# Designs tried in a protein design chat: VHH binders against Toll-like receptor 5 (TLR5). Part 3

Target 1, 146 residues: Toll-like receptor 5 (TLR5), of Homo sapiens (Human) (o60602r691to836)
Amino acid sequence: YKYDAYLCFSSKDFTWVQNALLKHLDTQYSDQNRFNLCFEERDFVPGENRIANIQDAIWNSRKIVCLVSRHFLRDGWCLEAFSYAQGRCLSDLNSALIMVVVGSLSQYQLMKHQSIRGFVQKQQYLRWPEDLQDVGWFLHKLSQQI

## First folded at step 1 (VHH)

Design B8 (framework vhh_enristomig)
Fold by ESMFold2-Fast, scan of step 1:
Structure B8 (fold): chain B 146 residues (1-146), chain A 118 residues (1-118)
Amino acid sequence: as target 1 above (146 residues)
Amino acid sequence: EVQLLESGGGEVQPGGSLRLSCAASGFTFDDYAISWYRQAPGKQREWVSTIYSGGSTNYAESVKGRFTISRDNAKNTLYLQMSSLRAEDTAVYYCAAELYDSWEYDYWGQGTLVTVKP
């Protein structure tokens, strides 16, 4: 694989993602970090078809990590990317998709979205911790999944 | 105060087309994502399509390539253009607005019946 993981998130969450995850996980932010990550803002080809970039990122990454926030659920491209990632999991017969819920979204709010409903019903997701003191432990757990 | 009113349903033959409309009132239509759902006889409610405030769209796998969701912000109206209709598309179609980040604040219309008969 070209990348350890494709990080799929809403552009409206970029500042948070950069500070919370990229600075701690991505090798281009620090040589102490572990993973070679792919994300749209840096790694997509300008001027190329967006869906082609999404598909290329999904097929060239060992894992797909979807950061499901309120903004993610309101972004058609994010939900489409989640659906393509599910398709790859079925085609490869593996569990390449990691769903991480961010913010105070309840299970009932998540259940409204058909594209992710199956993952929600089967409890196949991680929750970003509400307590900032637990973030270090959570990043360690997420790293074990990648 | 917030209201969603669906229209455009009816009987159609397999392979036919219909356009559904949802007239919205009581909220700032332009600012919210609005979705189509359907409920077939004897089945649970199923998500069909969503259009976001910015104009991006998403579709259930069962309707991709056959249905097109669109919005007219000047008319506060949501549309679903359905083509290549199949018997399994027979359902009551509902318009739904996600106005807050809480399941309690979702608003639903009364629905419009679509029947696909040979």
Scores: ipSAE 0.000, ipTM 0.114, lowest interface PAE 15.1, mean pLDDT 80

Design B9 (framework vhh_4orz_3)
Fold by ESMFold2-Fast, scan of step 1:
Structure B9 (fold): chain B 146 residues (1-146), chain A 119 residues (1-119)
Amino acid sequence: as target 1 above (146 residues)
Amino acid sequence: EVQLVESGGGLVQAGGSLRLFCAASGFTFSDYAMAWLRQAPGKRREWVALIDSGGSTDYADSVKDRFTISRDNAKNTVSLQMNSLKPEDTAIYFCARDEYGWDSYFDYWGQGTQVTVSS
C-alpha cells in the first residue's frame, strides 16, 4: 500500500484534524511520527475528479480512518467516501475501515444516518475523548488500529 | 487573557422568551466557533447550540426550532435567542469557545448565567 491510512474528514474540521492528529501521527509533520498518511488537502491531485481521488486514496491505503463529526455527517462527499470504503472492506474481506466519532454526537444522532448505521449498531467505532487528559492515550489506541 | 462574560439570564414564564449575550475578549473572535451549553442542578452539562466562524449553526434536538444562535463579529458577541421556553429549560447557561469548531472541544468557558422558567 502507498499509505498507512487515508484520513477522511470534512474540510470544515481541517484545523482541528491538523492540530489533534496530523501533527502527532503524520511523518510529514514530524520525523518522530509513525504513519505515512493521505488526506485531501495535501495529497489529492488538483483538477482531477473528486470521486476519482477518493477512490484512489481508499484503494492505495492500508486503512481508511473516517473522522465522523457533525460536519462529516452533513458532507455528501464524506458519506460517499464512507460508503465506498465499506464496499472495499466487503470486496477484500478486510477490516480496513476505522470509524472515529468526534464531538458529543449521541447514539441516537448517529443512528439517523443510514450510511454509518451498521457501524453504529455493532458498536464498531472509537469515540474521541472529551477530556484533554485522555487524548494521548486515545492517540495510542488509534495507532494500534492502524 | 481570554474572557467570556454571559448576561441576559433571569426569570421567565413558560412560553416566554429570553435573549442571552456573551461578550468575548482576548482573542480574534471571528476565527473561532462559539457555543452555548447548559447545566441543571445535579445533571450533566449538555451542549445546546453552536455557531462556527463562517456562521453555520447547529442545535441540540431538545431546543431545535425554539432557540437561535447568532454572532456579531464587529462587537465580539455571540447571542442565544430562546423562544417558547419550557420549565425543563431551567439551567445555568454557559458561553464557550470551540477551539476546533466541533461541539465538545471547548477550551474556555464563561461563568454562566441562570435561566429559570416557571410553570
Scores: ipSAE 0.000, ipTM 0.180, lowest interface PAE 12.3, mean pLDDT 81

Design C1 (framework vhh_7ocj_1)
Fold by ESMFold2-Fast, scan of step 1:
Structure C1 (fold): chain B 146 residues (1-146), chain A 120 residues (1-120)
Amino acid sequence: as target 1 above (146 residues)
Amino acid sequence: QVQLVESGGGLVQAGGSLRLSCAASGFTFSSYAMGWYRQAPGKQRELVAAITSGGSTRYGDFVKGRFTISRGNAKNTVYLQMNSLSVEDTAVYYCARVEYTSGTYEFDYWGQGTQVTVSS
């Protein structure tokens, strides 16, 4: 694989994702970090269509990490990326998709979205901790799954 | 009890079309990914097509552009539309449910299979 993980998130969450995840996990932010990550804002090819870039990111990454926030659920491209990632997992018979719920979204609210419903019903998702003291433990747990 | 029942197989001439159906029961169909596999005598089982709960599709290299997988959640049914059939498509076609178990996707339930025979 070219990348350890493709990090899929809404552009409206970029500042948060940069501070909470990229600065702590991505090797291009620090040589002390563990993972070679791919994300749209930096790594997508200018001039290539967005779907082609999303498909390339999914197929060239060992894992796909989707940060599912309220903004993600309102973004059609994010939901398409989630669906493409599910398709790859099925094709490879490999669990490459990691769903992380961000914010106070309830299971009921998540269940409204067809693309995500299967993961929610099986409770196959992680929740970003609301307590800041748990963030370090959570990053360690997420790192073990990548 | 989970059950998958295939139908629509049969004998067809090369260049013809068939539509396979798989009726599912015993689980929340709309929440699962579904797939079609085939196995010819003396060959390994191979992926024909798959469709996720969200509707994203994947196809095996030998059928891409000729076959289309779709699902009807209201009817608990997954379909495989097979066009431009060739003798090499002759096989038993199996419907399967995809389950996520311990970080791995696997086909945990299979139908009985339906025979597709393509003659020249």
Scores: ipSAE 0.000, ipTM 0.164, lowest interface PAE 15.3, mean pLDDT 81

Design C10 (framework vhh_enristomig)
Fold by ESMFold2-Fast, scan of step 1:
Structure C10 (fold): chain B 146 residues (1-146), chain A 120 residues (1-120)
Amino acid sequence: as target 1 above (146 residues)
Amino acid sequence: EVQLLESGGGEVQPGGSLRLSCAASGFTFSSYAISWYRQAPGKQREWVSTISSGGSTNYAESVKGRFTISRDNAKNTLYLQMSSLRAEDTAVYYCARDYEWEPGTYFDYWGQGTLVTVKP
């Protein structure tokens, strides 16, 4: 695999993702970090079809990490990427998709969209900690799954 | 409204020093980890240093031993003391509040940046 993980998130969450995850996990932010990550804002090829870039990122990454926020749920491309990632998981049978719920999203809000409903119903997701004291532990746990 | 305002940038010769400041408002400054990032022309924004609410510090390998991050909670101000500056340190420097996500709200807690130019 070209990348350890493709990190899929809404562009509206980019500043948060950069501070919360990328600076701690991505080798291009610090050589102390562990993972070679792929994400749209840096790594997608300008001028190429967006769906082609999404598919390329999914197939060239060992894991796909989806940060499911309120903004993610309102972004058709994010939901499309989640669906493509599910397709690869079905083909590979390797549990490549990691769903991380960000923010205090209710069960009702999470169940609105067919693409994620199955993961929610089977409790196949991690929840970003509400207590900031737990964030370090959570990042360690997420790192073990990548 | 959360605001971060950087200052202290300028033109300096190789081997020189500069002190950057970031004035914070709109949140309880002492409760958050605050970071410095930089962005050089044609490159993506990279992490430089972080200081925790408790005062512990971390640095990117490229600046370790040359830069010192500090904070003054009474003044709601973050500092970056830069020494032994190199041409490669030329960038716009930004401060950012760590862990910016809040349920139901998108927010941008980056400042406008301050330009540091190290003239060869």
Scores: ipSAE 0.000, ipTM 0.127, lowest interface PAE 13.3, mean pLDDT 78

Design C11 (framework vhh_7ocj_1)
Fold by ESMFold2-Fast, scan of step 1:
Structure C11 (fold): chain B 146 residues (1-146), chain A 119 residues (1-119)
Amino acid sequence: as target 1 above (146 residues)
Amino acid sequence: QVQLVESGGGLVQAGGSLRLSCAASGFTFSSYAMGWYRQAPGKQRELVAAITSGGSTRYGDFVKGRFTISRGNAKNTVYLQMNSLSVEDTAVYYCAADWYEPGSTYDYWGQGTQVTVSS
């Protein structure tokens, strides 16, 4: 695979994702970091169809990590990317999709969205910790799944 | 446990200044985006100012140029400097800490501090 993971998130969450994840996981931010990550703001090809970029990212990454926030749920492209990632998981018979819920989203709010409902019902998702003392542990756990 | 404690509110005359402080404890302050919201009687809470963990700032339209948000990571404190106060700034001011981008879902809220601006 070209990338260890494709990190799918809403552009409105970019500043948070950069500070919480990219600075700690992505080799381009530090040579002490472990993973070669793909994300839209840096790695998508300008001028190409967005769905083509999403599909390429999904098929060229070992894992797909979706950061599901309030902004993600309001972003049609994020939900489409999630659906494409699910399609790959079915095709490969592998659990390549990692869903991480960020912020104060209730199970009721998550269940409103057809694209993610199956993951929510099967409880196949991680929650970003509410206690910041647990963030280091959480990043270690996420790293084990990538 | 987690606490956000606001201070610096009070009664001030129009055209005056106040500095609000929010002392944070029980979490890794430097990793959180911090914000100030206000709520006047009968109105919705609205964003006053926000500052990311990296130091980028955002302001509500009606306070831009008059208010300044800043943070002191060594003291686990966020500040709101309020200048050129008007009667319309009268509200309860709330400190908030958000694990992801300010203006979205906030994880922790303070109890609020009353600011009253008289003519």
Scores: ipSAE 0.000, ipTM 0.142, lowest interface PAE 11.3, mean pLDDT 81

Design C12 (framework vhh_8cml_1)
Fold by ESMFold2-Fast, scan of step 1:
Structure C12 (fold): chain B 146 residues (1-146), chain A 123 residues (1-123)
Amino acid sequence: as target 1 above (146 residues)
Amino acid sequence: EVQLVESGGGLVQPGGSLRLSCAASGFTFSSYAMGWFRQAPGQEREFVALISWSGGSTDYSDSAKGRFTISRDNAKNTVYLQMNSLKPEDTGVYFCAAEDYWSPGESSEYDYWGQGTQVTVSS
């Protein structure tokens, strides 16, 4: 694969994602980091169709990590990317999709969204820790799944 | 309409105490982390304190640790900042802010902001 993971998130979350994940995981932020990540703000090709870039990112990445926030759930492109990633997982007969819930979203709130409801029903997602002191072990846990 | 309204600011002498309140409306308060920031004239906003959506976790700037306490009452849609042992350096406009993530110190990550309340520490 070209990338270890495609990191799918709402553009409104970019600054948080940069500080919480990219600076700690992505090799282009530090050569001490472990993964070659793909994300829209840096890696998508200017002037190309957005759906084509999303599809290319999904097919060229070993894992797809979706950061499901309240902003993600309001973003049609994020929900479509999630659905497309689920489609790839079914096509490949493997589980390449990693869902990470960020913020205070309850299971009830997540269940309202058709695109992710089936995934949520099986409780197959990670939760970003509320306590800042737990972030280090969480990043280690996430890294083991990539 | 989302509103954050700060109150409790004022003039106090060094060593004094103030309790700031921020009343929230127009959003699901219990789903948001709440922070306090401050800004002196001509300076950028600086982080003071943060409390998680449940109230189970807090974080403080180095200057606030041991002197300030952040708390919240989700039934009243209100967040508080108890400030003790105030110093002239604590002077500034104090802003209440809401975010749906845990991002201490990053003012750009906050979704909603109040208009601020003035705190002046002067002898």
Scores: ipSAE 0.011, ipTM 0.390, lowest interface PAE 9.0, mean pLDDT 85

Design C13 (framework vhh_4orz_3)
Fold by ESMFold2-Fast, scan of step 1:
Structure C13 (fold): chain B 146 residues (1-146), chain A 120 residues (1-120)
Amino acid sequence: as target 1 above (146 residues)
Amino acid sequence: EVQLVESGGGLVQAGGSLRLFCAASGFTFSSYAMAWLRQAPGKRREWVALIYSGGSTDYADSVKDRFTISRDNAKNTVSLQMNSLKPEDTAIYFCAREYTFEPGTSYDYWGQGTQVTVSS
């Protein structure tokens, strides 16, 4: 596969994702970082069909990390990417999808969305920490999943 | 302990300007979007302005061309420059830390607020 992980998030969260995750994990931001990541803003092919780019990112990455915020849940393309990644997990008989919940979304709110409900019911997700003292620990935990 | 402390409020005449400040402590300020909200007597809190961790900004339609939000990550401060103030801007202004970037819906910590009163 071409990438360690495809990082799927709403474009409205990009600035936060860049500062909180990409600068700490992605090798193109620092040679001290561990992972060759794929994300839309940098790596999608200009002029190509968006669904084709999403599908290519999912199939060319070992893991798919979805940052599920309120913006993600309102983005049809993000939800389609999540569904497509679930399909790949079933096809490959492996757990390639990592769901990270960002913000104060309750389990009740998450379960309103059919596309992610199965992951929520199985408690198969990580929560971005509320205490900033835990962010370093969380990034190490996430890194172990990738 | 997360703390947000607002300052800069006061009494100003219509057409005047004020600058509000919010001093943040107890968290990695640069990792969070910060917002200003306001509440007038008898009304619900309304979102006014938001600045994302990387510096991009959003504004409510009522303030778009009059208010400017900015941040200084070295000083852990967010500020709101308010120009061309109107009596309708009279409210208690709150600094808030946004854990998600959906305006007006998700804030986990709030300051005590600073009163802004615009006369005439």
Scores: ipSAE 0.000, ipTM 0.149, lowest interface PAE 13.7, mean pLDDT 81

Design C2 (framework vhh_7ocj_1)
Fold by ESMFold2-Fast, scan of step 1:
Structure C2 (fold): chain B 146 residues (1-146), chain A 121 residues (1-121)
Amino acid sequence: as target 1 above (146 residues)
Amino acid sequence: QVQLVESGGGLVQAGGSLRLSCAASGFTFSSYAMGWYRQAPGKQRELVAAIYSGGSTRYGDFVKGRFTISRGNAKNTVYLQMNSLSVEDTAVYYCAAVTWEYGSEYTYDYWGQGTQVTVSS
């Protein structure tokens, strides 16, 4: 694979994702970090259509990490990316998709979205910690799944 | 317009003390966790101390027992009291407002411009 993981998130969350995850995980932010990550704001090719870039990122990454916030759920492109990632999981028969819920989203709110419903029903997702003290441990756990 | 303005940095001798302040505006200060981070040349930015909206605190292992973080919600200010300073504490210190939870109108981190702390032997 070209990338250890494709990080899929709403552009409205970019500043938070950069500070919370990219600076701690992505080798291009620091040579002490572990992973060669792919994300839209840096790695997508200008001039190509967005869905072609999304499909390319999904098939060239070992894992797909979706950061499901309220903004993600209101973004049609994020939901389509999740659907394509699910398609790859079925084709490969592997656990390539990692769903991380960010913020105070209830199971009821998550269940309203057909694209993610299956993962929610099986409780196959991680929750970003509310306590800053737990972030380091959470990043360690996430790293072990990538 | 969100602003975080640091002050109190400067040159200090080893063994001395310094107090940093960060004045915040443009957001509901009391609902945010506030933190102090530092970055020395050639190193990643690292957490020095954090204080949650409820007043609980967390410290990096390298500063425990020497630094104290506090907040004054009435003044929208967070403080870092730095005691027993060593040359290894030399860095640019950044104030940050951090939201780890979504569901508020502000879901992004805010960073100050940084203030230089230099500790001489």
Scores: ipSAE 0.000, ipTM 0.146, lowest interface PAE 11.5, mean pLDDT 81

Design C3 (framework vhh_enristomig)
Fold by ESMFold2-Fast, scan of step 1:
Structure C3 (fold): chain B 146 residues (1-146), chain A 122 residues (1-122)
Amino acid sequence: as target 1 above (146 residues)
Amino acid sequence: EVQLLESGGGEVQPGGSLRLSCAASGFTFSSYAISWYRQAPGKQREWVSTITSGGSTNYAESVKGRFTISRDNAKNTLYLQMSSLRAEDTAVYYCARIEVTYDSSGEYFDYWGQGTLVTVKP
């Protein structure tokens, strides 16, 4: 694969994703980081259809990490990317899709969204800690799954 | 001004023990979680252990059962008791306070100490 993981998130979360994840995981932010990551703001090809870029990112990445926030759940492109990634997962020997819930989203709020209900019902997701005190542990745990 | 200052590193034989300390100043120590990280020569930094303000502890799998993190709020000091040391534990050890909160414009602060070198050699 070209990328260790594609990070799928709402553009409204970019500043948070950069500070919380990219600075600690992405090799282009620091040569001490571990992963070659793909994300829209840097890696998508200008002038090409957005759906084509999303599909390309999904097929060229070993893992797809979806950062499911309230903004993600209101973004049609994010939900389509999640659904497309689920389709690809069926072709792999191991699950390629990693769902990370961000913010104070309840089980009930997550269950309202048809595109992600299967993962929610099976409890196949990680929760970003509401308490900052667990950030190092969480990043380590996420890294083990990529 | 947040400051973290590590001490206690040194050279030790395999199977030996060391106790690292981190002196904190410039903030209300008892209110924050504090972590230990390490970086071996030619390797990436890795998280080692965290202790919360309430005293809950978490450990990386590689050190679980051998290392113990603790804190003394009266002394504003964090500790890492290391036992059964192995060659692969050789690294510079850092004390860190990392804050990130979720919001679309979320704040991010990370404060690192200067590091203390631990060398495990026969």
Scores: ipSAE 0.112, ipTM 0.511, lowest interface PAE 3.6, mean pLDDT 83

Design C4 (framework vhh_enristomig)
Fold by ESMFold2-Fast, scan of step 1:
Structure C4 (fold): chain B 146 residues (1-146), chain A 121 residues (1-121)
Amino acid sequence: as target 1 above (146 residues)
Amino acid sequence: EVQLLESGGGEVQPGGSLRLSCAASGFTFSDYAISWYRQAPGKQREWVSTIYSGGSTNYAESVKGRFTISRDNAKNTLYLQMSSLRAEDTAVYYCATYEITWGDTYYFDYWGQGTLVTVKP
């Protein structure tokens, strides 16, 4: 694989994702970090079709990590990427998709979306911690999944 | 034991329609996500569609708008309604079920024997 993981998140969450996650996990932010990550804002090819970039990111990454926030659920591109990542898991017969729920999203709110409904029903997701003291432990846990 | 048996394949002209069925036994059908895959001669196996236990569905881009996946939990049967068929849809169609364990990379999967669909003028 070209990347350890593709991080799929809404552009509206970029500042949060950069400060809480990318600066601590991605090797291009620090030599001390562990993973070679792919994300749209840096790694997608300008001028290429967006769905082609999403497909390339998914097929060239060992894992796909979707950060499902309220903004993610309102972003058609994010939902398309989640759907395509599920398709890869099925075609490769490999569990590559990691769903992380961010913020105070109820099970009811998550269940409204066809692309993620199956993961919600089976509780196949991690929740980002509400307490800042738990973020370090959570990043360690997420790192074990990647 | 888990068993899946496909049926409904056959020959059809371009633009035609076919309905495939997959009969399931040996497990609680309603609890599982179930998928359709296909493999054309000389090509890699391709995912076609999935229906989840809650009824939500996903489709491969190549079949979106033309194929409809559905399930009948009372009959333990999965369906694929295919319309506007093209020569490129010629393949052996398989149904498969799997379970992905939370937070790991392992799953159990089961496959049927396949049913041949031939689209020819």
Scores: ipSAE 0.000, ipTM 0.109, lowest interface PAE 16.7, mean pLDDT 78

Design C5 (framework vhh_4orz_3)
Fold by ESMFold2-Fast, scan of step 1:
Structure C5 (fold): chain B 146 residues (1-146), chain A 121 residues (1-121)
Amino acid sequence: as target 1 above (146 residues)
Amino acid sequence: EVQLVESGGGLVQAGGSLRLFCAASGFTFSSYAMAWLRQAPGKRREWVALITSGGSTDYADSVKDRFTISRDNAKNTVSLQMNSLKPEDTAIYFCAVTYEWSGTEYTLDYWGQGTQVTVSS
């Protein structure tokens, strides 16, 4: 694969994602980091159809990591990317999709969205820790799944 | 190095008031949103109040109309005025810096041991 993971998140979350994840995981932020990541703001081709970019990112990445925040749930493109990633998982007969819930989203709020409901019902997701002391362990756990 | 030092906690009777302070250093304070969170014994940490860099405020339903968050950019401080305190408000209170806010999202760091608030009934 071209990328270890495609990181799918709402553009409204970019500042947080950059500081919480990209600076610690992505080799382009530090050569001490472990993964070659793909994300829209840097890696998508300007002027190309957005769905084509999303599809290319999904098929050229070993894993797809979706950061499901309140903004993600209100972004039609994020939800389409999640659905497309699920389609690839079915085609490959492999679990390439990693769902990470960010913030204090209730089970009710998550269950409202058909695209993610199956992951929520089966508890097939990780929650970003509320305690700073748990962040290092969480990043290690996420890294093991990538 | 980001440093956040909480103070102002103590013991108060139900219906009383306390004011908490957070002194911040190591970052451009005026450019960031500030939040207060609390953790009661045996419970998860929960968000309480937020103030954006522009001064907009938001509160958890449990504290709405009782707590007021404010900031002083000249002194690099954020404060929480707590009125009509209830035994359920008993917790360690922490301040945190956020880069962007949407409810409890984007809370990155806090730097301190918090300040204990105990409300007797």
Scores: ipSAE 0.000, ipTM 0.126, lowest interface PAE 15.3, mean pLDDT 78

Design C6 (framework vhh_7w1s_2)
Fold by ESMFold2-Fast, scan of step 1:
Structure C6 (fold): chain B 146 residues (1-146), chain A 118 residues (1-118)
Amino acid sequence: as target 1 above (146 residues)
Amino acid sequence: QLQLVESGGGLVQAGGSMRLSCAASGFTFSYAMGWHRQAPGKQRELVAKITSGGTAYDDSVKGRFTISRDNTKNTVYLQMNSLKVEDTAVYYCARTYEVSGDWTFDYWGQGTQVTVSS
C-alpha cells in the first residue's frame, strides 16, 4: 500500500486534526512519527474529480481512519467516503475501516445516521478521550489498530 | 476524575456585578476555555470563549461580560457587569474544541447558579 492510513475528516475539523493527530502520527510532520498518512488537504490532486481522489485514497491505504464529529455527519462527502470504505472492507476481507468518534456524540445521535449505524451497533468504534491525560494512551491504541 | 469546579454564583440585584471562577483539578488549560449557561427548559448556550487568538462573546452579553484566565492558577474567570433578570441561569465552564462549532466542550462541572432579581 502507498499509505499506512487515509485520514477522513471534515475540512472544518482540519486545525484540530493537525494538532491532535497529524503532528503526532504522520512522518511528514516529524521524523519520529510512525505512519505515512494520506489526507485531502495535502495529498489530493488539484483539479481531479473529488470522488476519484477519495476512491484512490481508500484503495491505496492499508487502513481508513474516519474522524466522526458533528461536522463529519453534516458533510455529504465524508458520509460517501465512509460508505465507500465499508464497501472495500467487505471486498478485501480486512477490517480496514477504523471509526473514531470525537466530541460528545451519544449512541442515540450516532444511530440516526444510516451510513454509520452498523458500526455503532457493533460497538466497533473508538472514542476520543475527554481527559487530556488519556490522549497519549489513546494515540497508542489507535496506532495499534493502524 | 479530573474536574472543573465553578464558584462565585449567588443572588444579585439587576444592574449589579458578579465574578465567576472556574478551577481545574488534575489538568492544565491546554485548550480554549468557555463559559456556558442554561436556564430551565432551554438548551445550554455558549456566552464567552477565550482562545490563544483572543476572546469572543455572544451578542446578548457583549460589552457586559469579560472572560479572562490565569494559566498559572489553572483558573478561568467570568466578570459579569450590568446584570439583567434574563441572565439568570446555571453557569458552566468547559474546555472548548475546534472539532465542531456547536460541540465545544468535553468537561462539565456541576455549575454555579446565578439568580438576578428585579
Scores: ipSAE 0.000, ipTM 0.124, lowest interface PAE 14.7, mean pLDDT 78

